# VHH binders against q93235: the designs that were tried, part 34

Target 1, 248 residues: q93235
Amino acid sequence: IFMKTLDPKVPRFYGKGTIIGVNPGVGYQPWLKERPDSTLIKYNLRDQKSYKAYLEQMKTYLTKYDSNATETRECGAGDSNDDLEKNPDALPCRFDLSVFDKGCSEKSDFGYKSGKPCVIISLNRLIGWRPTDYQENSVPEEVKDRYKAGSIAINCRGATNVDQEHIGKVTYMPSNGIDGRYYPYVFTKGYQQPIAMVKFDTIPRNKLVIVECRAYALNIEHDISSRLGMVYFEVMVEDKPVEEKKEL
Short names: E, the ipSAE of ESMFold2; O, the ipSAE of OpenDDE; V2, 0.75 times the mean of E and O plus 0.25 times the DockQ between their complexes.

## First folded at step 11 (VHH; framework vhh_5c3l_4)

Design q8 (at its last look DockQ between E and O 0.37; V2 from the best seeds 0.44)
Fold by OpenDDE, look of step 11:
Structure q8 (fold): chain B 248 residues (1-248), chain A 124 residues (1-124)
Amino acid sequence: as target 1 above (248 residues)
Amino acid sequence: QVQLQESGGGLVQPGGSLRLSCAASGFTFSDYAMSWVRQAPGKGLEVVSYISGSGGSTTYADSVKGRFTISRDNAKNTLYLQMNSLKPEDTAVYYCARDTSEDEFGEWTYLDSRGPGTQVTVSS
């Protein structure tokens, strides 16, 4: 889900002299439709039922990459979706989900079972938009170690000082963030939206952590007040005994 | 299939006027907000104007405020952009784009489809 602080059907003003779409919104998964107003990811490590909905949502979300795979092409490191704007017959690049195999795949229950939950980070779609690279000397410090030209770096931190103390180690998959190879977005059946995952490796148990994730490209503006270029969600990994419903 | 087709572009002198049209098909036109976007040579895509599905709400970039007027005729599935007092800096390919669609995952596309574009050149 993307932060919907503003009516999506109303023009959003992003920066001076600009209208909707100058800056892509940042979204996350899993978002549960049954709790549309909740940005909380909460589950009990000892209760599989408690995180089942999140797993299903993640699975369902990732299924979209399989459903249109036949309408994509394999892209190597030198390939991009640039041709999509010029060639209507060009196929979009297939997104490589294998980048999430180290702890954020379905096989690992996306880290939920192990208490290292993974969250999908995405940008909303804007036709023609693509990330602009930072110059080497202008890369923000918080992503400097992981930044790669051609990608959108992601950085997640605690929203408050307390949250920052609790958030613990965070792993990004891939480390460089969202691969820009899959930009620009074009309206085509086979288009696969690029994503990244954030893994919370050492998030504490039984504590609520407010997480702020920011996306970094030169043309992504950050504004806390409007939550431009960022997304907030909460994570609580509980470790509590599951009350056995005495089957009467 | 969503189809958008712009028309009305051309060469005009500074201070001149053009009226762009966009013919839409393949979707319920009135259910979607629409935008005009433009791309100047060497520049990125810029949204210049927005109009809600009903036409009741409009927004303009600061660069075109007071000069451009966006409108729509839902009965004709047509989007319009009246451009007055054109300036050389308005030179660009202009696209009509469908706006503000939400997918099944709650993710939004601000601009999810556009036409092939129409060239607007403002030159003395």
Scores: ipSAE 0.474, ipTM 0.808, lowest interface PAE 0.7, mean pLDDT 89
Fold by ESMFold2, look of step 11:
Structure q8 (fold): chain B 248 residues (1-248), chain A 124 residues (1-124)
Amino acid sequence: as target 1 above (248 residues)
Amino acid sequence: QVQLQESGGGLVQPGGSLRLSCAASGFTFSDYAMSWVRQAPGKGLEVVSYISGSGGSTTYADSVKGRFTISRDNAKNTLYLQMNSLKPEDTAVYYCARDTSEDEFGEWTYLDSRGPGTQVTVSS
């Protein structure tokens, strides 16, 4: 999740002699900067204050998509950001939040009030990076039924066998994952980073669930020991009477 | 506000040399890795070289390895690229770029800022 610049590991070269890293990095929201060492999403269904910070983080993060149309363009089938590298006047494709259903909206408290929390999955911005398609017969089984060429599929599972038994039904929005038309990133003013959301529809109450989400494209490598191509967070949805003494 | 200013470009004959400089301000220079990125006519961006914040680790694209040397002077907040044995294929705008930054949402950008660039032209 975290990277330091002082004497860091050099990212693997992408392509012939380039030094662009292989993986753009995978992140999630809500991540609270006030607790930077924590990846825990924990709240009590009966206490709105316990999840209010997560809602505010989600809302603040999503405000970047309130852009004026003059800084972006509408992109349809066959459109992409390919021209951004070569044309300084080209406008980046607009990312439209309407791809997310009402269960992951501000009015629904992004699923938190119903115990079906939504989590944003994003790729860090790696200059010039584009997803590479799997061949039809090489699509990983976890995403086979949802995979679309040109996209980056997302899959989340429980980190252990117990977590896998508990994670329950997961809804992916968009179902195909992150559309590749929004790549590459190349310093363009007004660039709108594409994102996906994952909703945990049947996560249990009062149980800690460790979640592993992976991004899938042929040129995204996975390594569990270094957490390459994946992100971990924990979810604990409590359903308890409100208490006077807060947990630390 | 991050400020980067390249200098040292110009017209050079094939086989010649140039030294590019980049003055940095608005951030703690030694905390950040830095890169040189170039864009040749009709081509996309190419990351030419990388140097760690301390200067202890460097890497190069295969197209320039053995000919270019990246260095930095953290006391002067300056990044350098020594370019030797220049070829017509090295003709490009060269950008000094700050590598790797984290925003308030914990998201990282690899090559988050660049200067306006300096033109290098290699021809007879």
Scores: ipSAE 0.464, ipTM 0.719, lowest interface PAE 1.9, mean pLDDT 84
ESMFold2 (binder alone), look of step 11: mean pLDDT 82; pTM 0.830

## First folded at step 12 (VHH; framework vhh_5c3l_4)

Design r1 (at its last look DockQ between E and O 0.52; V2 from the best seeds 0.52)
Fold by OpenDDE, look of step 16:
Structure r1 (fold): chain B 248 residues (1-248), chain A 124 residues (1-124)
Amino acid sequence: as target 1 above (248 residues)
Amino acid sequence: QVQLQESGGGLVQPGGSLRLSCAASGFTFSDYAMSWVRQAPGKGLEVVSYISGSGGSTTYADSVKGRFTISRDNAKNTLYLQMNSLKPEDTAVYYCARDYSEDEFGERTYLDSRGPGTQVTVSS
């Protein structure tokens, strides 16, 4: 019986009327896809050249938020992209990058220079998908202190016990995670994908740390084997003298 | 340019049948899984059925399981949805959608392309 390998990409149908399709995958930046060690963020604090590629990748990624004011709208409290599904003339909510100004902006070299690197966390886009809120009493313990209804909480930890000991203090921007106001994703020009950033404030020097970041909403399933609802990457902040390659 | 065009919708009585078609162009059709999604008035998008690129694997929402059948003809670049035993709650605009695309950052957009849709109305 040739078990036809169920395409792992087959959407799972949950509940009446919601596209829960494939749980949104979690992504991160900077991801230098052309490098063999693309999941490793490694640089030397004493060598600006060593983290330049990461900075450029971050900058490039964030250019997607460069929009014409005519293509997006300001969204305040209570606003959301729900209108996009109802009104074809509605403009998508403009994403506010200023939420990252405290150490994770371009001005701060996204924390790389200071040894507190920031990582962008995102979800894959599913048309029509939106996060489902936890009930107050059902919020997972690991995000309970930061969870806000209408958002997707993010939690990053060391992948192993050793990594957890080394990961140090982690700051989330914003603290509540990815702002759900920017959902659902719709086929419209100017749509801006919401993101959050994770800042590693006290990551040790010269140690490799494997990081697991999970996204939390009621309709996000976590599966380690399939890496659903989570992403892994490695961080190594070196602090070593830069060996001047003697130009032979 | 990716183009999808649905057809076959209409008005039908409860218990009736419709067959939707989706003509695809602008991409290698067989390389992509396809889905039928629907949007009822005042409701969000609902994925009703999924089919792999080869057609070897299919999935259905519980609400349509046993009643709807998704199929494809890759030689004709066409996706189909046979809808039997239609119910009033099946009333919606039906879209065919391409499974996903991947951008330069490795991020995926699922159901990244769809047609203008075809109206299905089930009413006595």
Scores: ipSAE 0.563, ipTM 0.841, lowest interface PAE 0.6, mean pLDDT 89
Fold by ESMFold2, look of step 16:
Parts: structure tokens; C-alpha cells; sequence
Structure r1 (fold): chain B 248 residues (1-248), chain A 124 residues (1-124)
């Protein structure tokens, strides 16, 4: 794994007391460590072996949300992780995977077997960073109908006009995106990073689709040239006959 | 297996000096940027200073600039913070932290590891 020692995007000091970072960076799963240079998600609907690695990656990634009741606490509406930085005995909020039960869970093979693959969207972990809310009149149009104050909205689109014609229906889970109550990240055991998933409900067969997903909060900047505030990956769902084993 | 251990804290009068050290093991020290982070009583974490893996680039919080100097000795796997002209406001637990790492899923954590800290108290 490549480790960076100098990075112009690494948080420096921005004010008197806290690190807030410039942008946290946006990531996705499944990313296969066996093919670290590839952002391609490609599989054949007719060949379960072609997507098995993606399922295992998703399952392994999500095991971090398995926890004992003593390492985390239940958090409802109005709860947050705000006191974690100041209280060494505070427990982080438990992240509930049940929001993904409608087609992005292990029971549905994360949508892969039905040609509706799910992709996890996450932010890199910055100490002290938390989302800042748009005002109603400044919410970007792409997320206006799904935006909720306190959340980080996600929007995915085709990277080019042709990709946008092909990407089809996208379902966001949760609809509001990543819940900000789980911020900030601090040095604590049991911390559970919040995530969202996107499900590609009507992605075409046998076509490569280049996807751009963006994270939306007032303090997340977007820049296409540096890919700030966004992530790119490619999806290709094939539906073709499985090759027969050659006989010698 | 990352291990960071701070030392050199203590009680000092205003205007005095202290030198903090951090012994590092369990990783290739020279490949990682390092930071000093402090937590005053009842306050959140404050990043005080940063130094690149080579030692060629440093950054300081405005509250300590001109008074504190971060340095490293990559041959000894040791990070330092020279603290001069100390003020009561500098009273805190000081932590040595690795600036970032990447996990097996390709996700990054900034300030991903820290030591247990060393107490610095500045009072008359």
C-alpha cells in the first residue's frame, strides 16, 4: 500500500484550536486491494464467480460495524458525537446497517445478482471535521429534493453526457446521504464511521458507465481537475454466456 | 503495532522552556509526516505543529509560532518539540501523532495514531 509523506491536501492549521481539514476526500467500496490501480466494477450477471470478490469485499468492509453494546451507544434524532473530543468516557454513536436492508444488504448480494449493484460512499476520516449546512436557498439543485440539514448529501451522475444517458435510476440509502451526527471522528475505540450506499437500479447491460459521485455539504468544495469532493468509478454489468472450460 | 511514547513534560514557570520527545516504533518512521497535538483541560484537540517525513516542511499553529520548534531525527526514530517562552495557556496534555495512514480498504485516517501523551503545566 502506497503511503504519502507529503500531500498538499493534508490538513494543516486553519485557525486557533482545531483541525478541520480542507476536504476529507471521498471514497467508495468495493475497491479490490488485489487490483489496487483499478476503479472498475465489472461482472457478468450469468456468472456468480465474476462478482464473488465484490461481495466478499463488501462483507469484510461492513464487519467494522459489528460491535458489543459496551463499545458504542444508541443514538436517535438529536443525538450526536459532539462530546467525544472533550470526554474520554463518552461512547460513540452506533451506526445502524438496517437502513441498507432494501436491496443493499448481504441477503440481496448487495444488488449484484439482480444487476442493481450497490456501492458504498464514504469520507476519509479527519479529526475534528464536521459538515456545515447549506441554507435553504443555497442547496445545490442536484440534491435539493433529498437534502436534510445535518447530513452530507450524495449525488451520482454519468461522467460524460453519454454516461448520464446510461446511468439510469439511482437510489440513495439513506436518501439524505451520510448522517452528520457521527462526526467528528476522534481517537476513540469503537468509533463507527458513517456511510451511505448508492444502488444503480437500471444500469444497462454490456455497457461501460463512468460514474461521478459527489458529496455535498457547505464546507465540501468541488473541483473537477483535482477531483475534490468527488470520486470516480466505472461500472460494467455484463449479461453474456459463460465461457466453457477448454478441454485438452 | 504503531507505538508512540511521549516524554519531557512537567511543571514549568511562565517564560520557561521544555523539550518534548516522542519515541516511535512499529513503522518506518521516515515515511510518515508527524504532528504534535494538545488538549487543554475541558477543551478539544488542537494541532500544534506538523513536520514532513523528511523534515523539510514544517507548520505551526498561530498560537505557538515563533515560540515552538518541531524537529525530527529519523536515524533515532524520534520526534521533538522545543517549547520556549511558555505561557499558562500552553498548559495541556501533549500528544505525538502520526499524520495519516491508509487502511486495507484504501481509506485514510488523518492523525491516525497517537501516544498516551505527556502533561505540560505552566504556572507560577
Amino acid sequence: as target 1 above (248 residues)
Amino acid sequence: QVQLQESGGGLVQPGGSLRLSCAASGFTFSDYAMSWVRQAPGKGLEVVSYISGSGGSTTYADSVKGRFTISRDNAKNTLYLQMNSLKPEDTAVYYCARDYSEDEFGERTYLDSRGPGTQVTVSS
Scores: ipSAE 0.474, ipTM 0.752, lowest interface PAE 1.5, mean pLDDT 84
ESMFold2, look of step 12: ipSAE 0.437; ipTM 0.719
ESMFold2 (binder alone), look of step 12: mean pLDDT 80; pTM 0.814
OpenDDE, look of step 12: ipSAE 0.112; ipTM 0.493
ESMFold2 (binder alone), look of step 16: mean pLDDT 80; pTM 0.815

Design r2 (at its last fold request DockQ between E and O 0.37; V2 from the best seeds 0.54)
Fold by OpenDDE, fold request of step 16:
Structure r2 (fold): chain B 248 residues (1-248), chain A 124 residues (1-124)
Amino acid sequence: as target 1 above (248 residues)
Amino acid sequence: QVQLQESGGGLVQPGGSLRLSCAASGFTFSDYAMSWVRQAPGKGLEVVSYISGSGGSTTYADSVKGRFTISRDNAKNTLYLQMNSLKPEDTAVYYCARDYSEDEFGEKTYLDSRGPGTQVTVSS
């Protein structure tokens, strides 16, 4: 889900020096359709039923990469979707989901069973938009150690001081964030949305943690009031005996 | 169902003018910003101009700034593009596009909803 804080009557692509906006929305998964107003990811480690819906949502989301894979091409380190702007017949780069195999794959239940849940971070799709790299000396401190030119760095923190104390160790997959090779977005059937995952390795049990995730590129603006360039969600990993709901 | 239909394209000489129109239906027109985008032969989709839902704010690509004017009539559910001082490099299929669409995952794709387009050819 993406934050709906912007006025739909105002163009989304306002930016300095370009018609393409500098503030792509940031979204996350799993977001459950049956609870559209909830940004809470809550489940019990001892109850598989409690996190089943999240797993299904993650699976469904990732299935879209398989669905249009035949309309993509394999891309190496030197390849990008830049060719799509020059050649309408070019195929978009296939997104590599193997980058999530270390703890954030379906095989690992996306970390939910082990109490280390993974969350997908994505950006809105803007035609022609691509991340602008920071200069080496201008990389924000919070992502400096993980930042790589050509990528969109992601950083998640507690929304408040208390949340920051509770959030614990966070792992980013890949470490550098969203791979920029899959930009720019082009209107083609085979386009695959690049994503990153955030893994909460040491999130406490039975405590609510409000998480703020920000995306970092030179042309991404952060604004707390409008929540530009960032997304909020809550995580609650419970460790409690399963209460048998007596069907009244 | 969202429907957009462009009209007004044609063949013009360099320095000439055209006025494109776009008829919109299937959504509350005034609630969405609208855009004109174009695709030239062998090139990708290029955003030409944006206009806010109210029409109070507009923006233009550098390539068309000073020559093109975007406007809208919300009472008629119609978007317009006045193109003056046309150049050969303006030759393209022009599309009317709604600001964004939202998919089943809550993700937004901007300018995804478009009409079939209208051909603009600038040639001597």
Scores: ipSAE 0.652, ipTM 0.880, lowest interface PAE 0.5, mean pLDDT 90
Fold by ESMFold2, fold request of step 16:
Structure r2 (fold): chain B 248 residues (1-248), chain A 124 residues (1-124)
Amino acid sequence: as target 1 above (248 residues)
Amino acid sequence: QVQLQESGGGLVQPGGSLRLSCAASGFTFSDYAMSWVRQAPGKGLEVVSYISGSGGSTTYADSVKGRFTISRDNAKNTLYLQMNSLKPEDTAVYYCARDYSEDEFGEKTYLDSRGPGTQVTVSS
């Protein structure tokens, strides 16, 4: 199999001794490799088989956070991964999935069983990149009440006015988004990419909703035409009778 | 298992030359554009040069244009950086990277560097 060079619209990583000012892309899960051309998350609440593949994809993706003390370290307030760039023996911070225990964990079927599906939001990996902070008066209105310096805030909305009317309540986990303590990204044994989840608490039944999620940090640029700094997916939660074949 | 192994660094006087190599394995080398990146002491990563999978397209950071030449030998799965007219400012650890890669979840990595790097020191 042959792969072409990177999309020429994606910025090359140039800078005065750094890569500051370049954008990582935004990704989401669950994305099913069996349907690689589809960004649709569609299932029927009355049919557990219809969302089983999404649950397995979420579970498989999250296995990277199964770690032991020899590959990662506990990180508390004030800790970060800053040492990883300069010290090859430093252990990366462990990412703790317990932040998702309020309805976006395996125990709750990641919200699919209750019609409140969770979606993982992540940044594509860019070695050495870390978020930079908005000044207080420059924080975008969409995330102003949830923004914390050092974080990458996430906001999701309906892609059109109709979708925005339908998207309903959205819960962000953590509320301030992706925690910056896990940056910079470096390749080292045990590195754990930080993520956030978005839970769609009141998404309507039997309606297609097109969702646009954006990541917010001062050094993340947004461009709708190239989808820079954002990701799109569709959600369709059905509530329909399951067809049954009768013998008699 | 994807592996990248850099070599060819060392101590050299200003004005000197070095040739860096990067041996690649565990993937189809010609399918991937490659980059050299460097990290000077106390600084972030700088992209030094880029070369397309076929070798037909190259770019260079302004700081190295005319002095450095990136090349690749797809038959030997090897990436090269010829560094001429070296300056003290070129002192850094140099890493080779796949300019872009994608995992089984569709997640992308830019400047996917896997090797230990090779130290280049330019001093009198």
Scores: ipSAE 0.533, ipTM 0.749, lowest interface PAE 1.5, mean pLDDT 84
ESMFold2, look of step 12: ipSAE 0.518; ipTM 0.751
ESMFold2 (binder alone), look of step 12: mean pLDDT 81; pTM 0.819
OpenDDE, look of step 12: ipSAE 0.608; ipTM 0.867
ESMFold2, look of step 14: ipSAE 0.508; ipTM 0.745
ESMFold2 (binder alone), look of step 14: mean pLDDT 80; pTM 0.812
OpenDDE, look of step 14: ipSAE 0.614; ipTM 0.844
ESMFold2, fold request of step 16: ipSAE 0.474, 0.368; ipTM 0.734, 0.681
ESMFold2 (binder alone), fold request of step 16: mean pLDDT 80, 80, 80; pTM 0.809, 0.811, 0.811
OpenDDE, fold request of step 16: ipSAE 0.635, 0.643; ipTM 0.886, 0.890
ESMFold2, look of step 16: ipSAE 0.446; ipTM 0.719
ESMFold2 (binder alone), look of step 16: mean pLDDT 80; pTM 0.813
OpenDDE, look of step 16: ipSAE 0.637; ipTM 0.868

Design r3 (at its last look DockQ between E and O 0.19; V2 from the best seeds 0.00; counts 0 for: pae E 2.6 > 2, placed apart)
Fold by OpenDDE, look of step 12:
Structure r3 (fold): chain B 248 residues (1-248), chain A 124 residues (1-124)
Amino acid sequence: as target 1 above (248 residues)
Amino acid sequence: QVQLQESGGGLVQPGGSLRLSCAASGFTFSDYAMSWVRQAPGKGLEVVSYISGSGGSTTYADSVKGRFTISRDNAKNTLYLQMNSLKPEDTAVYYCARDYSEDEFGETTYFDSRGPGTQVTVSS
């Protein structure tokens, strides 16, 4: 439980004795501002109104990539934002949202309508920070099959054994996680936040699932107590008849 | 334009002391938390110390706790880091960084600006 700091300019996860070391925080979307204390993504498959706010949040979040696209450059596989540190006139790499087209785009309602909700995973910005690659033989087992050097692998699991039984199949977009070409973060106009999406393909209905997502790079440490390098949220996909509120 | 400039670095013997300063301009200094971060050779960026906008709250990395003291003078737009009992492991480039911000899209930035850094070398 992150102590709320009295100062709005203090990170939410700030507590006495805790400091963000070398690790960026992990964030997720959709997070509804109207429910700031809620980490629960809950909606009813049969009620479009119930997941509308989540869709809008996702849309709003992704609109920023279009809004500043003209202030970016196209970056191929060999490109990175390294130039931003050396050249103040350099444009940041444009983030490719097409990687989410397989079920996690606006066209698919980000999977919510189909009961396969997608969640955006991102790392908090640390100026100058970039992921450090694992050695080939040192990649953690849980991401070994998907890990690619130059990327930040993401792995989500149930927080408890019960949750792990319920979480079902999870798809990562892209499979390798967050593309590292968009690092380092530099305070510059047009910078686009690199993200990955997690799709819950077989999440059960009418069950609450606590999800833990971890980010993996050599320079990302995981600490459950401080929630460094990880994020928790809950997902509940309901499948229930919509009770017509009798207009009293 | 946000500007940060560190000073006070240098070569010091183990057990010695240094005081770093950071001059800030281009923003309302007191409205922002500030941090000292460091990068040692071959290592990633490490947050050393944090101080709230008002200066009422401070935090330290375990590695420097009890040895380093962060402070600020908002009237002078200056951030300080008193480093005592320095160790070879403290050798790094030290940066002053403007701390936490959240943009309209909910993106969190721990450090959205930093200075060019000042070298601290602890060696016998």
Scores: ipSAE 0.226, ipTM 0.640, lowest interface PAE 1.7, mean pLDDT 88
Fold by ESMFold2, look of step 12:
Structure r3 (fold): chain B 248 residues (1-248), chain A 124 residues (1-124)
Amino acid sequence: as target 1 above (248 residues)
Amino acid sequence: QVQLQESGGGLVQPGGSLRLSCAASGFTFSDYAMSWVRQAPGKGLEVVSYISGSGGSTTYADSVKGRFTISRDNAKNTLYLQMNSLKPEDTAVYYCARDYSEDEFGETTYFDSRGPGTQVTVSS
């Protein structure tokens, strides 16, 4: 395998021989492996074939969350994966996709057919990493109204002033972002990565919008030059007549 | 499909030595950096040492620097850890781990695979 992510600046060893404080990268779906160098999500509302590959990518990505009671457990309020590091028999928390049922599920084609496409936001998996909470007065302004202790908040904006004018209404699912109870990641079979989704409710037609999404926890650094703690992608939802092949 | 199997653990007195081995299969061994990771009783995981895919770059936890040596033989698909001047605090299960992988969705996992581990016990 030659295709590798950009060289990360994060060290594998941090301090006392345990990976602590390493900065996770941020990823998104749908990313099409058939066009690995492209971050563009572009489709035509009038042509279902133009977005079918994105739907299939989303669906395939989410199959890892199919229920398996023997490898995961139900977790509620106050539960977490904290005991996985010390208890070899503990089961990881099951990640519940029902949080996405308001327009970011397969039933709604993940918002693509209505011109409100959903994008999955995720963090790379670091052994033993977990989010560190902001203090009340230190929560960044962009996420203050949605932030919950124990979570990793997500905020997406237009990358330029023009993009910000065009990005429109953005819905975050869950509103407080990626649920921290699913951390830490460890060597556990059945581990289910927590994720969030972003739905672009009012993105304009026939305009390219460059989106920047950031993940927010006290121990996630942001660096624009290396794209640390953030991810970029472009969205273009077209609404134009389909060029059909004609037979006479 | 990835298979890692540690061996070479055992009981040793303080000041003694052990050499751990890890047999790897099911992947192109030389393409992957490898690590030794240990877990002492009642403790979390500690990354002990790292070696690049080529073997040209190594790092060590401060707790073992100067006493442990990581190496690999890419022709034999085998990772090694020479442990000298062993101390009681080195008592742990030692795991051979693949340091880094990227899946079909472009997402990365650090330490995505490990073997079942080998017990090292340092006591009088």
Scores: ipSAE 0.353, ipTM 0.688, lowest interface PAE 2.6, mean pLDDT 83
ESMFold2 (binder alone), look of step 12: mean pLDDT 80; pTM 0.803

